# VH-VL binders against Cytosine-containing mismatch-binding protein 1 (cmb1), part 1

Scores and structures below are computed, not measured.

Target 1, 199 residues: Cytosine-containing mismatch-binding protein 1 (cmb1), of Schizosaccharomyces pombe (q10241)
Amino acid sequence: MVFAIRIRQFHTTLVSAEKNGLQKLIPPRLKTIWNQMLVETKGAGNGPERFEMIRQKYKALTADEIQKYKNKLQEQFDAEKKRFMETLRSFTPTEIDSENRRRSKEAHSTGSRYYRLRHPDVPKKPSSAFILFYKELRNNPKLRQELGIPEAISTLVEETQNASKAWKELAEDKKKPFIDKSKALKEQYDKFMKEAGFR
Structure headers, positions and changes below count from the first letter of each chain, unless a header shows other numbers; antibody chains are not in Kabat numbers.
F, E and O stand for the ipSAE by ESMFold2-Fast, ESMFold2 and OpenDDE, each averaged over both directions (binder to target, target to binder). V2 = 0.75 x the mean of E and O + 0.25 x the DockQ between their complexes.
Where letters were taken out, [cut] stands.
Atom coordinates printed by the task and the answers are left out, and those that the model quotes come from them; centres of patches stay.

## First folded at step 6 (VH-VL)

Design k1 (from a4 with heavy chain D101S Y102R; framework fv_denrakibart)
Fold by ESMFold2-Fast, scan of step 6:
Structure k1 (fold): chain C 199 residues (1-199), chain A 119 residues (1-119), chain B 113 residues (1-113)
Amino acid sequence: as target 1 above (199 residues)
Amino acid sequence: EVQLVQSGAEVKKPGESLKISCKGSGYSFTSYWIGWVRQMPGKGLEWMGIIDPSDSYTRYSPSFQGQVTISADKSISTAYLQWSSLKASDTAMYYCARFGSRWSYFDYWGQGTLVTVSS
Amino acid sequence: DIVMTQSPDSLAVSLGERATINCKSSKSVLYSDNNQNYLAWYQQKPGQPPKLLIYWASTRESGVPDRFSGSGSGTDFTLTISSLQAEDVAVYYCQQYYSTPLTFGQGTKVEIK
């Protein structure tokens, strides 16, 4: 992991228009060709007619045309993501935290869900030793075999149960690399947060 | 067995119209696209266009757009290639060939229809 | 348009010897979404329609003898006849079905020496 060398400002010069932009900001999503065709055909015929129109359009596409379509959607997504990240960077971490609290409170009162924003310059909280082990287990067939876990990846619930049991039964010597890595990541995180003025 | 049977050889004069046929049998005709391929005497293969018999969707090679019409009658499992006005340069062997509903290769070919256009 | 170029234009091979035909596309015909090469090979004997030999660059059509094999990926493809037989005298064509217009190579004539 690499940390940015940004120094936090003590105050913001952002105006209400920019704050309103933050309140309505949601992460962009990469569209599938089907999703894009649904958007393009909105209001064109009823459900069955619209489905048939999309099926015909998709059927007419060569592999080259499908790849060009996907490239166009990827370019659109990349541009939207760049604008999204630039917008987030224009606010302080504390402003984003305040917005997340507002969204959480609103979601609780209305029973709706919300999208939690993250400042690009604030590093992700470091993973625990167990989470590091869980990730390794998913990507290491040899480790799974060694611990008596089926090599094929199962459902999320079953994977979590298998990992939890294996972690509890794992010898302390085998846990040590994950514990050490977690500790090192936490020390790096704490140092960065202090130096960047986030703590 | 899968078979595509094309109409017989034609001898025409420039300016005349012509419609040749390709009848599919031994499979679900509407489940596969039909393509048309030209082969001029002593030359290679040129794709002309395709049709989906289930809905008569057509796509033409730019070189043949407006020069020919491709159609199909699914009730008799037959595809057609048509010229409104033949030219001497249309002298060639014309093949129909079966093509998947998604863009793919040609797995079965008709025997060919020789079209000769001379004055 | 994707241009398909075959080499050589013609070749003479002794009975029982290996025949190798190359096909180059001006643009990749490998589709990243399914990792497939949209390339086919056809055999055309004198007075006959073309016959499908290979599709998806290396898959042999049912009924085609094992001596025929296809290889390659992206822009460079090869058709190999491991041990030429008399009935293999024909013109061979590669074809891309990645992009319209569908295009064929100019053909390679294989004859016995």
Scores: ipSAE 0.000, ipTM 0.529, lowest interface PAE 12.7, mean pLDDT 85

Design k10 (from a4 with heavy chain D101S, light chain N34Y; framework fv_denrakibart)
Fold by ESMFold2-Fast, scan of step 6:
Structure k10 (fold): chain C 199 residues (1-199), chain A 119 residues (1-119), chain B 113 residues (1-113)
Amino acid sequence: as target 1 above (199 residues)
Amino acid sequence: EVQLVQSGAEVKKPGESLKISCKGSGYSFTSYWIGWVRQMPGKGLEWMGIIDPSDSYTRYSPSFQGQVTISADKSISTAYLQWSSLKASDTAMYYCARFGSYWSYFDYWGQGTLVTVSS
Amino acid sequence: DIVMTQSPDSLAVSLGERATINCKSSKSVLYSDYNQNYLAWYQQKPGQPPKLLIYWASTRESGVPDRFSGSGSGTDFTLTISSLQAEDVAVYYCQQYYSTPLTFGQGTKVEIK
């Protein structure tokens, strides 16, 4: 059956990815119909011609065809994500850390950015109280106004400077919820790391 | 092809010392933890301890702490389980097994080493 | 210590029929931040070492027939054999790897009726 063939191909791809794959491994992303059409039309004419082809194909899709396409892309994404997680789990945390260092060095020398990999079994370090406050400011216009920060989101540099200044000047009773939350997250993290035997 | 090969069966007397081995092949030995599991005759599986061959870091089950020593020699891709003084109650099948990734499940198992301790 | 309890201790199932084995942990083995259950299932045939069947509660190991499936989350887990074959006669063990000491269930013996 077609479904059985897909499963076999997925398994073969996973084995190949494990053998070849830490250095080129990147997190999967759920593709839009446009992204998928771009992939399918690779090599079909120059940029303007290719974009016009995609525009015409997209315009011709019925609502039912759009939903069918989205379902297929979701299925593909779910399979890729499973494969990605299983591939990461086959490597040690130190191997992933070494690859991240290589990627960081390469990105620095080329002026590009990179995808940082993370071992599924090693929990994220808990956010500091300041980082929790910074995230709250991003999504809370009322809090921004209370602290004299412009409601409109600014550049990353300005947002960081505004948050740092506000945090420093924030009354201790207003800091306490973020400090308490950070401590609770750290306690949960430390307990898990100790009990799970991570080093 | 990943393989864990254990040393042969042992017949010992109480009070004797013993060291059994588990040799890994077909993979990066230092990239995976090795665990030891005991199975007493007709009984279930008991985890004894685990070692990271890259730095010889060990963790033991409380029931086996001080009863056995787990070690590894990464230069020859071999892990060891050792007793300083065997007891009749140590009679069991001993398995070594590899974790499929850092701190996970046992994905490959050795064939087992039968240890018989009798007077 | 996390205690793993299996039920039943033994079961007899006719060829081609469904077999279900339950495993309960005394404490949750779900790390909720990642939605990951630290649970595995093993098959042990007489005179052989255990063989990994399922890991992360529901992920089937490569080469394991699709009639084997794992389900459950937190403290309650099930191993299902959808259509028992003669070669499936074995003792099955669940195991948690959420915390040390690593612990196994007592085992469930599956036999043909």
Scores: ipSAE 0.000, ipTM 0.419, lowest interface PAE 17.6, mean pLDDT 82

Design k7 (from a4 with heavy chain S31E D101G; framework fv_denrakibart)
Fold by ESMFold2-Fast, scan of step 6:
Structure k7 (fold): chain C 199 residues (1-199), chain A 119 residues (1-119), chain B 113 residues (1-113)
Amino acid sequence: as target 1 above (199 residues)
Amino acid sequence: EVQLVQSGAEVKKPGESLKISCKGSGYSFTEYWIGWVRQMPGKGLEWMGIIDPSDSYTRYSPSFQGQVTISADKSISTAYLQWSSLKASDTAMYYCARFGGYWSYFDYWGQGTLVTVSS
Amino acid sequence: DIVMTQSPDSLAVSLGERATINCKSSKSVLYSDNNQNYLAWYQQKPGQPPKLLIYWASTRESGVPDRFSGSGSGTDFTLTISSLQAEDVAVYYCQQYYSTPLTFGQGTKVEIK
């Protein structure tokens, strides 16, 4: 097995393989059959003619052909996502942070939203003790019962309210495992970030 | 409550393909990384690789890079280990295990899947 | 790669007596900023998967009996079973999670004399 040091294949959202290729990089989206047909028929006529062409093509597909089409779109999405991640990995975390700051400024000036890029090798931020407890509650019906929380999954607002109340009322000895785990996870995260140069 | 349940034992011939599974339950599957560990008969533990089920990002041990494929389907809380072409030297017990945190120790282990490759 | 070496390969101890297993890493697994050792210990009984005993070199996993303790720092680590019980017959592995690839010691088999 050989690792290719040179990465030359890039996602379609990257306009150019130049040093500033980061500026237009956005994550791929899983396409619907309709969206793909829109792409394939670009420039094939005016709007009404194009829509009729797509409608006619879709009607001609069998159930098996639709499933085969969906499978190909999924494979394309998986490949594009892999290239997107590989392209991000070719930049430093500092370069990605600089691009995110540029995007933030542009979004504020135009009143739009932007996609914040994340380096693939930067680990997920560790959860707080409360969040670890919250996750345990969601997956532990017996614990919910013991704390008087409904077993049925409620809205996010209600779940956070119920978890917050339960957390505040927990004895310190029962909180300690979550507090200790949170501290250990943060120490691991900080160590990795510093050693990998992602600080 | 937390469980990792692996698929059953496999008996295969050299050159055959194989895909084994590891299903997580009792926790949020996408919030923990899943690792695969090999144990050859009468020998110790070897880390093969790890996957983040939230985005299917993988890291492999250099010894296993290109020899196996690790994947996950978060919709059914299942991780997979796959060979395109088995060798007799792949005969081993394969464990999946959950990371207790990022680049961590393994806090919960599956029961193991015995893979026997002979002829 | 960090190479983990355990000693002895096998150990026979009488019931109720102390068992001591050593683990040496080829490079330090201590991170000075947080003063933590990225070292874990696992117990594996015949026909069973490994079970986590100790993490961060000396923190005992919940549900693990207090006769099990971990000590050491940097490159030299010890797992101690203060009073060996019949159920403790197993192979014990140390593991570093300081850097990838993750690596395990070769294992130490603990048996009763």
Scores: ipSAE 0.000, ipTM 0.426, lowest interface PAE 18.7, mean pLDDT 82

Design p4 (from a3 with heavy chain L103W W107Y; framework fv_denrakibart)
Fold by ESMFold2-Fast, scan of step 6:
Structure p4 (fold): chain C 199 residues (1-199), chain A 121 residues (1-121), chain B 113 residues (1-113)
Amino acid sequence: as target 1 above (199 residues)
Amino acid sequence: EVQLVQSGAEVKKPGESLKISCKGSGYSFTDYWIGWVRQMPGKGLEWMGIIDPSDSYTRYSPSFQGQVTISADKSISTAYLQWSSLKASDTAMYYCARFGDYWTYSYFDYWGQGTLVTVSS
Amino acid sequence: DIVMTQSPDSLAVSLGERATINCKSSQSVLYSDNNQNYLAWYQQKPGQPPKLLIYWASTRESGVPDRFSGSGSGTDFTLTISSLQAEDVAVYYCQQYYSTPLTFGQGTKVEIK
């Protein structure tokens, strides 16, 4: 039997985690229609009956109904992301780092992996001069040719070694743009960290 | 936890275009490469290509060079695999997988659930 | 290209017995500078994506039971399941990541006798 499917707004793991603090905070995921139907039918019938029920509902959906369902799931996901980011901002970077250390230790002892949390306002550490050179080198055929490095190298290990060798042999004046860029990025990062009270 | 979520199954006709997605979460998306692996029905695994989302640098298997395009949008932590014109021989399960930076890790440690692509007339 | 060849194609083993899968590379995947073998093993159960079991030829991935072990160096590698359990029924693949293109073995199907 065909019937209307409604997307119900509900409490997430995120909302539950807010009451317990940072410990169980999990980044939200965009739900599939199947995932949502699975949630809506929790506890309905036994496993085989429930999955057959979902299969029947899914098969009955028109292309238009599928698109409307996806749009509602996207709206819900966007709202959950906003709440997740707001929750992260309520904690200090130090608190988040402490939680990540706890999660890492727990993952090591249980053999599991963990969700690494990041404070929304803390940027990544800046790239080193060598990394900036390496990324330029792999995307710049002319630079490779000037340095005598083949356009294509089959071994990933050899690519890294060739970049390292080229960097060590590179004249100081040619290293300078990368060194200067790295220093500038580090100064911007350090200034930001101090001004934000993260150091 | 680290998770890669792929777009849903596709049913297409020969000659049609297609773009499928792979969204990463639970880690710094730009710190790892994303690889694409094909598995034809009842067959083994074939590497198609890999992308560094930090600068969109790509490497392809010679067998797939010019057959597909791999891209990424780091602002939404999503990698893509695209065909301009599908063939019946493209019928397969397509997996995305996180591939370590060749500086630290160089194996597929996390895999997406797969996207089944069926191409028939 | 480095060609990866597994043997056998299929293996039937009784519960609790040892299962051994071999993988040969057409060229060495040992990098002398760091003494690392660029070889991984994956498990794929029906209807599921592959799962990493072993990397660097012998390092077990977090959460993988200790009955799984990898050995070998250079061109000859082995995956051993010391005491086969029902949940170990799967296809197992070796993969080299020494050079591009990245290549997989053809797979070994492990079944219960």
Scores: ipSAE 0.013, ipTM 0.519, lowest interface PAE 6.3, mean pLDDT 81

Design s1 (from r5 with heavy chain S101D L104Y; framework fv_relatlimab)
Fold by ESMFold2-Fast, scan of step 6:
Structure s1 (fold): chain C 199 residues (1-199), chain A 122 residues (1-122), chain B 107 residues (1-107)
Amino acid sequence: as target 1 above (199 residues)
Amino acid sequence: QVQLQQWGAGLLKPSETLSLTCAVYGGSFSDYYWNWIRQPPGKGLEWIGEIDHSGSTNSNPSLKSRVTLSLDTSKNQFSLKLRSVTAADTAVYYCARVYDDEWYDYYGMDVWGQGTLVTVSS
Amino acid sequence: EIVLTQSPATLSLSPGERATLSCRASQSVSSYLAWYQQKPGQAPRLLIYDASNRATGIPARFSGSGSGTDFTLTISSLEPEDFAVYYCQQSSNWPYTFGQGTNLEIK
């Protein structure tokens, strides 16, 4: 009976461990030299003494030593980011969304922040019809002339005001190509999500 | 090159509703957290609330009963409504984006609107 | 809510001098602290995020340090354009809160 109990317990523990892997996953951060020195001096006195120790250590570094240190920290970060992305790929987008919902609820109840996770292989949502129109307007002098907008590209502020006004006033038949393109892009997105097993 | 533009009514009477809109240009709207912050004349900054692409909101408990945040993903816009205003709501109001480095948000607010001065007076 | 206390309230210095600004939290915020610069009539500008990381385009003379409850913003050699109000902000807990500001004024 020990044999049967042990096998059942082992499978239960394995499932729990896999679930806990996602629950504790947080994005890695590129450390500054100061951050790294804080880690290295942990327990080396209280705040004022520790900060003075770090200042003295930092002041002793040459420009070349600083660059070498930064290169090492960048290399560590790149490796950590690669592992983070590989771990995310081992879960489905649905599992990641469920974890984000859990984190959001926990943050609300405890009053703390949370780290939102994204699946690396899930594309961002497709552009709306208006955003497609805005992009076309910037690249199409003829369309600008047809809508009474100066052919030369003005400030970003004016471009966006002009595009918003033009879109609001645009006849439905002129909006249709952008609406249709947006719909087609959404269908492509939905097809990708289904074929990748994400829906 | 993300830029935020904001607009709305600048002069209100007590008891009216403040309505402000913020438009996002030059970048993706749907995948970020969007914030509202205010600053009364001569005073510091106060966080009002945030909204994400799913429509999920968090707001300052001191203002929650009066605050409504919404978004229009088709126009890349998000909006603030603050009900029952008083003279204490006189402030410059800012919209802002939470910093996003691809895998992590909540670093800080890296892109800000230019602000809208709202004056509440009788 | 977490209260952030900045000190000094006003710091009067000349160009070329080093500025050290303090921000203390009423409880631990780990490293979830940002620093902003605000000039009259302008929106705040992000300088430092996650306690010590410089935002894009921020000059190397700006540096942040600290963790837990004690944080410091240092400007190694003041330029005339650096005289402004500086705010710290925590994102460890909702509601997000800002310090009351340090006014860095030219002597």
Scores: ipSAE 0.013, ipTM 0.554, lowest interface PAE 7.5, mean pLDDT 80

Design s3 (from r5 with light chain S30Y S52Y; framework fv_relatlimab)
Fold by ESMFold2-Fast, scan of step 6:
Structure s3 (fold): chain C 199 residues (1-199), chain A 122 residues (1-122), chain B 107 residues (1-107)
Amino acid sequence: as target 1 above (199 residues)
Amino acid sequence: QVQLQQWGAGLLKPSETLSLTCAVYGGSFSDYYWNWIRQPPGKGLEWIGEIDHSGSTNSNPSLKSRVTLSLDTSKNQFSLKLRSVTAADTAVYYCARVYDSEWLDYYGMDVWGQGTLVTVSS
Amino acid sequence: EIVLTQSPATLSLSPGERATLSCRASQSVYSYLAWYQQKPGQAPRLLIYDAYNRATGIPARFSGSGSGTDFTLTISSLEPEDFAVYYCQQSSNWPYTFGQGTNLEIK
């Protein structure tokens, strides 16, 4: 039937339109006043003339006008970021992974870069027990004092060395919470990835 | 996707200063450590040092007295200067990003520059 | 300070075979070990980080295992493109150090 064919075509078109939305989705960027003026003056004069025009426009702005401009650009960015995140959530992690594979293949064949998409609800890969301890140590002055580590945060090298020594010397009963937490986080991650169609 | 492009002088005489720059495109400059690694011809990899977005550096002790790492956040660039070069400094030099530097949760250098061959003639 | 020793120095295998590459640390690096692949004229490519996590885009045939001082990179069924030099790297202690490499060559 003609009606059945038309309905199928409309459904196919809608699916393709939503899929095309994902294919063209690029993360928003916060514009500076200079970058916004570059966009606004596109095609106006040659390079040196255009940059001088922007310099003159920028120089003419009062402090109040600069702050209003920044506020407007921040509001625009916040709205674009919200829309970007909502759009990503409308797709499954599997669909996003498929799009990333397409982008990767296209980039390899054309030699161009691409923007990798991430589902907002896909968790970060789980931390090891030592890293969970390292994070706790960084945020817990009392624990640092108990382990003979200076309360003041030092360089990453010194923090890592101090944490490594402390971890090695920790009694097993004190390590167990971090080991158990790491194991639980890994199981949660593995379960999510399996259920979401990631391996 | 993040890309690193590097450049600098490739031919040096002993006692001169090596200067290399690495530019970061398509990704955040903050929240990562930016690394320099070198590889002498036919040999393995040697870590030179790292710098974070605040300008804090860590360097290989064997090179620390000669190494200066710097950052230009306005250009999303970081640079290596190695003083008093000798023939032993002849190597391909790479810049690289540490994969998720936050608390070293996922420590690996996931994005690399193309490499710059530096030759120090005696 | 930490020395990483890779073995064997050279591994000769055919496509379809299983490859097992070893990395041993002079002292415990916990799970702070990464594996890289390097082909002639190219920068290294990250394969595995934190001992067992595959980097983005790395095929499932690559797997890492181990903790402490003994680590293994396994390639379950070799593809022609897998013949390359492999390096391990520790990030437990400063300075970061690399192993001397294992050359995986086609038989």
Scores: ipSAE 0.000, ipTM 0.413, lowest interface PAE 15.3, mean pLDDT 78

